# Ledger of designs, part 228: VHH binders against o75319

Target 1, 181 residues: o75319
Amino acid sequence: GNHIPERWKDYLPVGQRMPGTRFIAFKVPLQKSFEKKLAPEECFSPLDLFNKIREQNEELGLIIDLTYTQRYYKPEDLPETVPYLKIFTVGHQVPDDETIFKFKHAVNGFLKENKDNDKLIGVHCTHGLNRTGYLICRYLIDVEGVRPDDAIELFNRCRGHCLERQNYIEDLQNGPIRKNW

## First folded at step 14 (VHH)

Design tg105 (framework vhh_6fv0_2)
Fold by ESMFold2-Fast, scan of step 14:
Structure tg105 (fold): chain B 181 residues (1-181), chain A 121 residues (1-121)
Amino acid sequence: as target 1 above (181 residues)
Amino acid sequence: QVQLQESGGGLVQPGGSLRLSCAASGFTFSDYAMYWVRQAPEKGLEWVSYISYSGGRTYYKDSVKGRFTVSRDNAKNTLYLQMNSLKPEDAAQYYCAKSLWPTHRSYFDYRGQGTQVTVSS
C-alpha cells in the first residue's frame, strides 16, 4: 500500500509562525494508516498538527495544501471549523502565474475575512519547503513588498530548513513581480 | 542608533494640503519598508500608509485612499506623505515608522517623535 514520502522523516513537522505575517509552514500530515511505518516520535497526523500549533499558542484559520495528491490525508481528517483549500502544484518547476494568482487570492480573502482575529494560514506541500516556501515568499515580495533575500531568510529561519531549489530561489531574487491577483 | 525625525505638520483648513517628511538615520534606509502611522486624541495608534523598500509597492488605509500619497527618496534617506483634501478626521499626531517585515496590522519596530496635524477652519 501506502509508503512514507521520500525524505519526509528528515524534516521538522511544523515551523514557527513567520513574524509580521499570518503564515506558518509544515510538512504534509500523514493519516493514521501510515503510523504502522513510523516510530511514535515520528508520527505527524492531522491531529498532531493541530496539537503542535496549539502548543505554540497559535490557531489555524485556513490550510492551503499544495500537494499533487490526496493519498496522505483527506480533508475530512481535519476539524470542520478549519477551511481547507487544495491548489494542485507540481514539484521542480517554478509555479505558474495561475497558481501564484490562486495562492495570492486565497491569502488576501482570508486576511480580509479575519481582520478581527489572529488566526494563521497554514501552508504545506510534501516537505513544507520548496513549493511552500516559494509561494509564501512570492506573496511577501509581490504583495507586502518584502526584499527577496529577507523573505527567504525569514522563511528559512521559521521553517527550520533552507529552500533547496536553486531555480525557485533565482526566480524569487531576480524574477518579475507577478501583479495579477 | 536608529533615528526618525518627522516634520511638515501644522494647521490647515478642511480641503487643504500638507506634505510631511521623515529624515531617517542609523540604518540602511533603502533596505526597509516604511510606514506612516497616526494617533488622534483619545484614539489608538493606526497605520495610514505603507511603502516598500524600493518604493514599488504602496498601500493605504481605506479612509485616505485617493487623498494621501506616500513616497521615498532613498538617496536622501527621506520618507514623504503628501496629504490632499484634508478632513477634520485626519487631525492627529503623525509618526514615521520603520519595519523590516511589512504588514497591514501596523507591525513596526521603531517610530519617531511625530509631527502634529490640525485641521480646522
Scores: ipSAE 0.000, ipTM 0.124, lowest interface PAE 16.1, mean pLDDT 85

Design tg106 (framework vhh_6fv0_2)
Fold by ESMFold2-Fast, scan of step 14:
Structure tg106 (fold): chain B 181 residues (1-181), chain A 121 residues (1-121)
Amino acid sequence: as target 1 above (181 residues)
Amino acid sequence: QVQLQESGGGLVQPGGSLRLSCAASGFTFSDYYMYWVRQAPEKGLEWVSTISYSGGRTYYKDSVKGRFTVSRDNAKNTLYLQMNSLKPEDAAQYYCAKELWPTHRSYFDYRGQGTQVTVSS
């Protein structure tokens, strides 16, 4: 499949760095084969992602791909200098504890390895909104001690779109803090 | 459900070769980056090698570059590590893993009992 994801065109390709963190969120890049279905101004390939990050005077050090598919682009489409981590997450449901811990672990590992630079952790799902926003906010709340409403507001502002799924918002605001094992 | 079974380890002389295999089941093998990590006695886990979904990208720990080659056969759900010019410092329990960031400082996610590599005369 060359099927464009539903509502993908409705979202800004890439947000801004979340101040005080190493996170930047974006929607899934689409490899060259999808471009025949897109106007030039709608294209957002892996190359376009890196160009937009550079335009913000930022540099990616890690990409965390939360999609449950690899049909949109392949890691081979990314520069070899940027590590790629796949965490398979199903849309529409709150990520389970194992997924949350894996995300937290990957972020902590990146931060330890990258103490001497300011490279960003790029996080995306299909739209770069619900699964992406949930896991970033969950990290900020559970690890950094940020208040849930502050984490959500920071993500929404920097992404340029508000978290849409009420079950995700409810879990962030009122759900339990997940402790690492 | 998810299972990874390593094999191919053994005792080898310095300068010798071994080929490790990892048989994967319980998940869609071609959807995952795969990794080789190792642990020597009284040492922590060390990342050794990474291979992308298609095998188009490979990454190696500096001390094994030019000596080790990672490959995969997605039709057979099998990951391989060809180890040439083995050194005493390569002696370790070797594990395959279905997800980790390519650095030995990161927390490692690994499965299976591993396969032992011993290098001695």
Scores: ipSAE 0.000, ipTM 0.134, lowest interface PAE 13.9, mean pLDDT 84

Design tg107 (framework vhh_6fv0_2)
Fold by ESMFold2-Fast, scan of step 14:
Structure tg107 (fold): chain B 181 residues (1-181), chain A 121 residues (1-121)
Amino acid sequence: as target 1 above (181 residues)
Amino acid sequence: QVQLQESGGGLVQPGGSLRLSCAASGFTFSDYAMYWVRQAPEKGLEWVSTIYSSGGRTYYKDSVKGRFTVSRDNAKNTLYLQMNSLKPEDAAQYYCAKSLWPTHRSYFDYRGQGTQVTVSS
């Protein structure tokens, strides 16, 4: 059914833009059918997402959805001017190389096409934390040359929550750089 | 928090005129398209007019075209609806609404109790 994801209410809806990057992380927006299970102040619909981004004086240019489901909201719930990319990822496991390279390709393509603006890449999984934080940090480490500890600290500070999965943290700190497919 | 306060409604005879106002606060008014919507007794909410953030583009429900004119004063954070040649079918509670996106999309929200327009002889 349309269950509210476990612990979804425990996380801030939207983080802050990560300074020096085009990334912003958030938890999954929930379409209208979930609102009966939420108090008004707990609601975080696709519309709420864009309102919160606007309140920060930011603008979304791309949404990357890392969830393994389409039950939370539909691409049609988003403005047609904002591209939507679905990358199916399974929780708990470190994303595989195919997933990592798909994410990197999407980010690089967006940045190349959006050189003349300051629009953000919005990234979310269910909580906007573990899979989201892993892929953003992996990009910063592998492509931008950021030190792993610095990437993780920046993500944690801007998201307002620390990466929780030790296998993800271990891979970021000590794992190989994914340069080849 | 977004606040919208409508005023200017009243009783008018068929063929008469009214000017509605909406005072806006809690957001950057000049960034958003604004809407007028209405709800008649025992009917659903219906869209009446749209004005883009600059005031440069306006759209109207077919039944009010040529009779209603929407305008805005961004310096005063105020939206207006000039209603001429009013008909009994125009009797309704009128609300102003902000777009939920700072674009020309038809997605909107509204606040407050609106302003009542009555048309009768």
Scores: ipSAE 0.000, ipTM 0.090, lowest interface PAE 19.4, mean pLDDT 84

Design tg108 (framework vhh_6fv0_2)
Fold by ESMFold2-Fast, scan of step 14:
Structure tg108 (fold): chain B 181 residues (1-181), chain A 121 residues (1-121)
Amino acid sequence: as target 1 above (181 residues)
Amino acid sequence: QVQLQESGGGLVQPGGSLRLSCAASGFTFSDYAMYWVRQAPEKGLEWVSTISYSGGRTYYKDSVKGRFTVSRDNAKNTLYLQMNSLKPEDAAQYYCAKSYWPTHRGYFDYRGQGTQVTVSS
């Protein structure tokens, strides 16, 4: 059904750009059919997402959707100029190597194709926190060699909420670097 | 093959000012965001500032906001960091770096030799 995700209202809609990166994290936008269950100030549609990013003087060049559902909004609700990538990612468990590699490949491809602009990679799961924060931090650690504590602190500060899942945090801090053969 | 050459460091008293420069070569400077990072003795590498490819956006570590100003001259392939109201906590080796995030690992070829900043009376 069109029920608002649990605790979705507890999180800020959009974080700030992570300085030194092309990443911006946000919670899942909800299409117009959800608005009957929301106060005006709680609404966060795909249109609201783009308006809030413009308010920060930023521009999206790619959206990566990590939710394990298609019920929240449709890709056609997004501007034609912004590519959309769906990576079905199960919550609660640390993302598997295949999911991590898909994310890394998408980010690397975007950066290579967008060297001449400053457009952002928007990443979201349901709350824009655990799966989102894990994959962004994993990319920074594995590909860019950022210290795990620095990646986590940067994400937490810019998102405005701290990563909550201890298994995700432990994997980022102490787990192995994921490499392709 | 990428070369980054930092300069402008030195000894300064608390409350003093220094201007750091980074001369870049071996890549199209105007296509990349640039970063200033620092490392104090016995401490980890710390991000200080970022400037976008065009110079239109700047970002700063909270502890340096209002005191430091990053800028760039794309025609001269040069990055700058103006440091005002220097504190003892700012004493470090300062490095410039290209790409979206500076690191200890994988960025040796893209990070310069650094320039030393000492703050003491």
Scores: ipSAE 0.000, ipTM 0.123, lowest interface PAE 16.0, mean pLDDT 84

Design tg109 (framework vhh_6fv0_2)
Fold by ESMFold2-Fast, scan of step 14:
Structure tg109 (fold): chain B 181 residues (1-181), chain A 121 residues (1-121)
Amino acid sequence: as target 1 above (181 residues)
Amino acid sequence: QVQLQESGGGLVQPGGSLRLSCAASGFTFSDYAMYWVRQAPEKGLEWVSTISYSGGRTYYKDSVKGRFTVSRDNAKNTLYLQMNSLKPEDAAQYYCATSLWPTKRSYFDYRGQGTQVTVSS
């Protein structure tokens, strides 16, 4: 239904671009039908997302949606010029290798096709924090050779909220590198 | 191992032009922002310019804005700085730099050996 996700209001709608990368993280946008349960300043629709990105002088080139649901907004609510990719990712558990590799391939493909611009890869789950932060940090560690603590600190600072799931943090810091095939 | 190698410096008269190049190796060049920084004889390191890893965004120190143009060729792993209307104040050792965690003007983990730019009549 039209139930606002638990704790959704506790998180900033959109973080800042992560410097040195194409990533920007945000919480799930909510389609117009949710607005009756929100004060005007709490609204964060797909349109609001694009307005907030423009306010930062940034432009989205891809949205990766990590939620395990279609109830919050439809891809049709996004501009046709912005590709949308759904990767169904269960919450609470560290994403499996298939999910990690799908994310990496989407990012690598976008970067290869967008060398002539500086458009961002927008990544979100429900809160834009745990699944989102894990996959972005996993990409930076495995593909770009970033130190785990540096990746986590950069994500936390730019998102404006710290990764909360200890199993995700532990996997990033001490888990094996998931090499691409 | 990150390596950055600058070239293209020299002596020019005020109002002259120079094009600096920086050859990069040891990292995925196309995934990182690049910087030009300089050190004048009586000053510390000064940030001059930033270019995003795609080349889609550029930033400049106010005193060089409109005169300098940063660009990159990701296929060749090369960074450039086109310097026009050079002033005596631009005389410095110029370095290309990069950081995995770049912020505008604030942090440079890796630098080349530099190329000298002298502006005198």
Scores: ipSAE 0.000, ipTM 0.112, lowest interface PAE 17.4, mean pLDDT 85

Design tg11 (framework vhh_etentamig_d1)
Fold by OpenDDE, second read of step 15:
Structure tg11 (fold): chain B 181 residues (1-181), chain A 121 residues (1-121)
Amino acid sequence: as target 1 above (181 residues)
Amino acid sequence: EVQLLESGGGLVQPGGSLRLSCAASGFTFSDYAMSWVRQAPGKGPEWVSGISYSGGRTYYADSVKGRFTISRDNSKNTLYLQMNSLRAEDTAVYYCAKSLWPTHRSYFDYRGQGTLVTVSS
């Protein structure tokens, strides 16, 4: 259905580019059919996403959708020039190794193919916070060698909200490094 | 206030060695990855080497692999760069840089004033 996700209104629609990275996190944009259930100022559509990104003088080169549903918007709502990747990611639990690998592979592939530009990797789940934050931080930790607390702090600061799930935080801080291949 | 003070630069002949030091203050040194970057005359900045916050991982640009060694002493808040087999193309101002992670080559939130290394016969 077209019910608004719980607490969706409580989160900033779009974060800031993470300095030193190509990542930007945002909450799930909602297709037009959801607008009837929202105040005008609460609306956040795929179009609004791109407008907000442009307002930051950035450009999206890839969208990674981590939601576990397809009811929020359609890939057809996006410009053809921006590839869309769906990685179904279950909420509230630490993503499995396969999911982590898929995310890493997608990011690495993008970076390899986009060395000549500065386009961003847009990542979102429902709120663009927990699953999104975990996987971005997991990438920074495992692939780039970032200190876990630094990765978490960077993400929180740029997203404008802090990771909320203790199991995600614990895994990032104390969990094992996941294989990159 | 974050401060990074490089030292150890100078004039050396090709094939010679130098050891650079960077004294850090104004932040928890042991919490941050550190890097060396250099800028040659007329060229843009080049990432040289990076080291993880704990010192457990080190990274090098291809141009310096096998010749340079990055290390750190967290008890002394000091970063080091041992440079061996120096070449003319290594001539540059070398900067100590505070980084999010040791492999990052383009973003640093802070760097020092640098120390000049000149390799010439």
Scores: ipSAE 0.122, ipTM 0.580, lowest interface PAE 2.6, mean pLDDT 93
Fold by ESMFold2-Fast, scan of step 14:
Structure tg11 (fold): chain B 181 residues (1-181), chain A 121 residues (1-121)
Amino acid sequence: as target 1 above (181 residues)
Amino acid sequence: EVQLLESGGGLVQPGGSLRLSCAASGFTFSDYAMSWVRQAPGKGPEWVSGISYSGGRTYYADSVKGRFTISRDNSKNTLYLQMNSLRAEDTAVYYCAKSLWPTHRSYFDYRGQGTLVTVSS
């Protein structure tokens, strides 16, 4: 069966662009096979994702998928023009330095190749909150020099949900700056 | 500047009813979900209820399901909470909050003074 992720309905499908950055966060899109278990207003397919971003007058240039599964949708469900990157990250644990490095490298590469446009980096895990928020904030803190509390507040406000995992928040506020980008 | 003004609180006996109102200004009210959040003396904030931007979907904390009804009038930029069968445990300051999503997991933008509801004999 097509089991909907636990608590997935509790979260806004797509947040807003984080001002001053190229980031936008969202929860995992669910392919059409999940729609039998969803009311029309609960549906959030890959197509719905692109429609919602267009409604904000934005355009995706990259999707970074942080889920530890491939069951929710396939890269082939996305437009051919949008690159897709999978970074397998386990939930609950603070992402390790290798995962943080991969994320920073992908973001820096995208920004370097997209200097002449304003396309967004879309980042999601299952809920688009804890792993997603951690890696975006870690990038802003370590690479862009943003103060931890400012990065967290900006993410929370734009995502429409507060980071929930205390260990993630504590690492962002008090953890070492990682110079691995 | 976002302004949220709660009203309708007061002293009520157990089993009684109250209707809270929230007058919103400074943003496009019909574009946002709205929620009611309460804070009892000595406790942290507790999400009570949420309503979608159109009013088409409503959500409730288990503690208030069947007793409270959230509603909105987008033409008047006003949010309501009808509270029936009130209990001593409902005693709290009630705040209305602007949100992007109408569930307990939302980022809540609430800045008003709130309205005090006291349920006692």
Scores: ipSAE 0.351, ipTM 0.722, lowest interface PAE 3.4, mean pLDDT 92

Design tg110 (framework vhh_6fv0_2)
Fold by ESMFold2-Fast, scan of step 14:
Parts: C-alpha cells; structure tokens; sequence
Structure tg110 (fold): chain B 181 residues (1-181), chain A 121 residues (1-121)
C-alpha cells in the first residue's frame, strides 16, 4: 500500500538554500498515487518540489536521495535534465564511512562540473532532517572546514527544523573528521 | 542592500482585525517567495504564512487558516497580511522575511524590525 511516511506531514516540504553553499534540503516527494491520502495543501510531488525551488528563485542541478526505499517516487518522475543519485542510508545509526565517502564524492563531482552556474544540490531522506542534515553537516565540517556548531546551526536555520537524533549531533560535534574520502 | 519594513500593528480587542504591510527594497521582490513569522512573549519564533513569488500559491499555519490572508503587490514591492477574528494567542511581534527562519547569525538580513500586535481589552 501507498501509506504516507510516519510524521511526514509534520515537516516543511523544502528548506532554503544554505548560504555560502550549494545545498538545499527537503522531505521526500510523494508520487501521484499518494495524492488520495493528502489534502491539497499537503501535496508535495516531484513537480511540487521543482515549483517550490523555482519560487525561491533557485534551480536544482542534482538530487541525492538518502531513503532506504524507492516506493515514494521513481527517478522517472524527475526531469531528465536533473541528475539523480541514490545512496541507500539506514535511518537509525550514524551513516557509515562508505556512505559518507559516496556523498562527498558526489558533491565534489557536481561542484567541479558546475563551476559555470549556481545550481543547487538537493538532498533528502524521508523527512529531510536527520540523515540529510548529518551528511550535509559532515561535508561542511570535513571538506569545507566549518565549525561543527556553525554547520548544525546553519542547517537547522535553513531547513526550518532542528536535527533530532542525539547520536548524529554527538558525532558531528565530537566524532573523528573523515578527511581522506 | 536588502531592506524589509513592517507596519500596521497595533492594539485590537478579541475578534478585531488588522492589516500588516511589509515594504521591500534592495532585491527583485517579484522573484522571491515571502514569509510572515511571529514571536509571541515566552514563545519561540513561529511561521505564520508563505506566499509564492507570483502570489499564485499561499500557505498558512493551521491555527490561522480561514482568519488570515497573505497577499502581495509586486508592482509596489509590498507584502500584506490581513488578520481577521484576532485571538489573544495571536499577540506577537510580526516579521516579514525572505527566509523562514532568521537568526542573529544570518548571512543576510532575513527580516525587518517587525510590527507589534497586541490583542486585549
């Protein structure tokens, strides 16, 4: 069945671009088959995502999907011009080093290929919060040299919701820097 | 430079109405979604309403639906919030914003100085 993810309605669909970066975070879009379960104001399809990004005068150049499922929408639901990357990430534990490496590699590759534009890297998990916020902050800390507290504050402010998982926050603040990926 | 100037706040009795305005300058107003947020005494900052860049889509906090109406005049670079059937719980400092969550460490001036709404007899 097409069941709405738990707590999905509790989160803003799309945050704002994180200033000084190419990141924007959002919750998982839901394909048309979910619309019967949603009020009109609750709908957030792949099309709605792109409309909301345009409303902020921004443009997506890459989507990174961190969910551990493909039931919510398919890559075919996205414009062909926007690359899609799936990184299967388990939601209960701090992402492992292989997942962190894959994320960093994708971001670095996008930035190298998009030096001539200002397109955004859209990142989402189910709620666009914990896995999404962790990996974005991890990138900012490890690659960009941002202080952990500053990275977390910037993400929280721009997403419009605070990171909830204490183990993720603890790893960002006090965990090892993964520099060699 | 981005400037946002709110006005229209004041004291009203429960059930009364107020219309807030926000004059925007220093950016292409018609290219950006705009937000109304509020901060009540002893409460955190709350999102109230969003309006799309064109004015074609509007969104509201559940507790204000049917009572508040957001609108914009892109020719005048002005954002509005029509507030009807005001309740004591609506008393707050109201801010116009280019982003949903302005903070003291913002890279940009996300909001104006605000306009105060008081609901009492």
Amino acid sequence: as target 1 above (181 residues)
Amino acid sequence: QVQLQESGGGLVQPGGSLRLSCAASGFTFSDYAMYWVRQAPEKGLEWVSTISYSGGRTYYKDSVKGRFTVSRDNAKNTLYLQMNSLKPEDAAQYYCAKSLWPTHRSWFDYRGQGTQVTVSS
Scores: ipSAE 0.000, ipTM 0.131, lowest interface PAE 16.5, mean pLDDT 84

Design tg111 (framework vhh_h_nbbcii10_fgla)
Fold by ESMFold2-Fast, scan of step 14:
Structure tg111 (fold): chain B 181 residues (1-181), chain A 124 residues (1-124)
Amino acid sequence: as target 1 above (181 residues)
Amino acid sequence: QVQLVESGGGLVQPGGSLRLSCAASGFTFSYDSSYALGWFRQAPGQGLEAVAAISYSGGRTYYADSVKGRFTISRDNSKNTLYLQMNSLRAEDTAVYYCAKSLWPTHRSYFDYWGQGTLVTVSS
């Protein structure tokens, strides 16, 4: 289907770079076929994403797509110079340990290969909020040793929207560290 | 330049104890730090194994299952020093032990800085 995701229009397209990190979060871009259902000011295509990132004087080096679907846009809609990684995640439930490990491995690999530049890791789910915010905050807490409340505040401030799912927030604040070496 | 220097290794009998130290220079342990510190080891003829790690902010620690309950990782921010207290040592703990600084360790290739290592030999 060519229907706009529920509540997609309620969210800002792109957040700000999270200071002290290489992360930037955004909502899912929608390919050109969706634009007939959108006002001009509501459009957010893959091209629009890269234009908005450049307007912030930033550059994407990796996109991590957390959606459970391929219908919104295709990797072919992205510049060939930007790696694309799909990690299928189901909404509503806290991501499992395998998903968390895949995310951490991808982020660590990118950082290792990009020590000589300042390129960003772009992360999105459908709204760029709950699954996106959970995995970014989980990384900051488990890998970078950031205090949970500080990680959540940083994400909320930079995304421009607060994490909504209480089970995600509770896991970040009180759940175990997910350990993988 | 960031440097990590390990010390405290040596020969010890099974059941004994050792404390390893890792002195850091070129950076300071700070409350605004987004890095983690860890201990890795490489036994003769084996690959590199993560042993323990500690975050700065959360006081959170990680231990490999093989050392959990026997080893304790700690840090002294005022001395810029990381420690590994090793108790109830076994022959299987014989290895060169490395101190490393980076993000929370998921693989050695993602660490920014490594020390030179200190040899621990557990033998009767």
Scores: ipSAE 0.000, ipTM 0.114, lowest interface PAE 16.5, mean pLDDT 82

Design tg112 (framework vhh_h_nbbcii10_fgla)
Fold by ESMFold2-Fast, scan of step 14:
Structure tg112 (fold): chain B 181 residues (1-181), chain A 124 residues (1-124)
Amino acid sequence: as target 1 above (181 residues)
Amino acid sequence: QVQLVESGGGLVQPGGSLRLSCAASGFTFSYDSSYALGWFRQAPGQGLEAVAAISWSGGRTYYADSVKGRFTISRDNSKNTLYLQMNSLRAEDTAVYYCAKSLWPTHRSYFDYWGQGTLVTVSS
């Protein structure tokens, strides 16, 4: 159905670019059919996403969709020039190693192909917070050698909301580094 | 922990050459990583100036207009070492030179790990 995801309105639509990285995080865009349940200032469609990123003087080069559903918007609602990657990720549980490695592979591939530009990797789950923040921070820790607390602080500041899932935070701080991918 | 240690500075005459080295520890110059390495300098009584940067693959380089054609940045991933070859040195190149690592190889990236610096003095 066209029910607004629980707590979706509680989160800012799109964060700021994470300085020193190519990442920007946002909550799931909702196609036009959801707008009957939203006030004008609450609307966040795929078009609204691209407008908000342009307003920050940034440009998307890839969208990674971590939701476990396809009901919120269609890939064809995005510009043809922006690649779209779906990684089905179940909420509540720490993403498994296969999901982590798939995310790392996609990010590394984008960076190798986009050496000549400054386009961003846009990452979202339903709220753009827990699964999104986990995978971005996991990448920064495992691939870029960032300290876990620094990665989490950078994500929280740029997203405008703090990671909420304690099991995700504990895995980032104390879990094993997933080096083989 | 990431550590960067500069070496190769010293006194050189105008028109001379020096090669600076930056030895990295706490991370490997992995060809799968997307990070930039760069050189910055601070002349006496002046602010910090970006000099040169190089992408993780070595395929992209950036140079300040003041050093283009005279300085060459390079990296040796097998030795975990960053280099700055400085030719045709001028008195204006006198500065403490720092190496730094950014998280990502973009011109908008900030550099968040810095070395202690090495002094280069160009004087007759």
Scores: ipSAE 0.000, ipTM 0.108, lowest interface PAE 16.9, mean pLDDT 83

Design tg113 (framework vhh_h_nbbcii10_fgla)
Fold by ESMFold2-Fast, scan of step 14:
Structure tg113 (fold): chain B 181 residues (1-181), chain A 124 residues (1-124)
Amino acid sequence: as target 1 above (181 residues)
Amino acid sequence: QVQLVESGGGLVQPGGSLRLSCAASGFTFSYDSSYALGWFRQAPGQGLEAVAAISYSGGRTYYADSVKGRFTISRDNSKNTLYLQMNSLRAEDTAVYYCAASLWPTHRSYYDYWGQGTLVTVSS
């Protein structure tokens, strides 16, 4: 099926840049084949994503796609100038250590290559909330030394929606620091 | 100096097997490595095609649909070497095969380091 993801319309398309970081979170863009199932004001295509980022006076330098599917849009739908990284992440479960390590390495590599510019790392899952928020917060806690509650508050405020999954929140607040990078 | 050097290419008959090796120097294949490793190929007059990739831990692999069930990617971190075992070779597998190291494979091949390639010819 070419169905709209459950509750996708309930979420703001793009959050704000997280101050002090290079992260911006958003929900999955939907290619043109989904257009007939959406009102004009509900459309959020890859093109719409880049327009909304520009409206904030920001520029994407990397997109990290955490969805476990390729049905929503193709990498070819993105500008050739913006690197795209797919990390297949199962929903509902706290991401495993291999996934966490891969996310950290992608972010560290981007920051090393982009220290002379201010381009952003765009991160999304289906809703741009639970898997997205978990991995961004896990990076801030484990790599940047941010306190868990501060990382979660920063993400929630900038995304415009609060992390919903209690197992993700519990792992961020009380789980071990992952040192496998 | 970071280098990737492929070996093991050659002429083989349809249905045959070859094992490609990629020796890395100037960096390490440890579990803590930031490098994903992969194999790409380019047939004469065609674009670059991703064939297989393996995660930094070796726990996850990717295979193009055209090679699933026939090719196996593996890494030996103690030898700093990446392998591609190619079984049941077909004429359509004829290409120059490249070893690459970088972030987890994407459709757009954002790899930082590339070997010079090794030719595989499948012909009777």
Scores: ipSAE 0.000, ipTM 0.134, lowest interface PAE 15.9, mean pLDDT 83

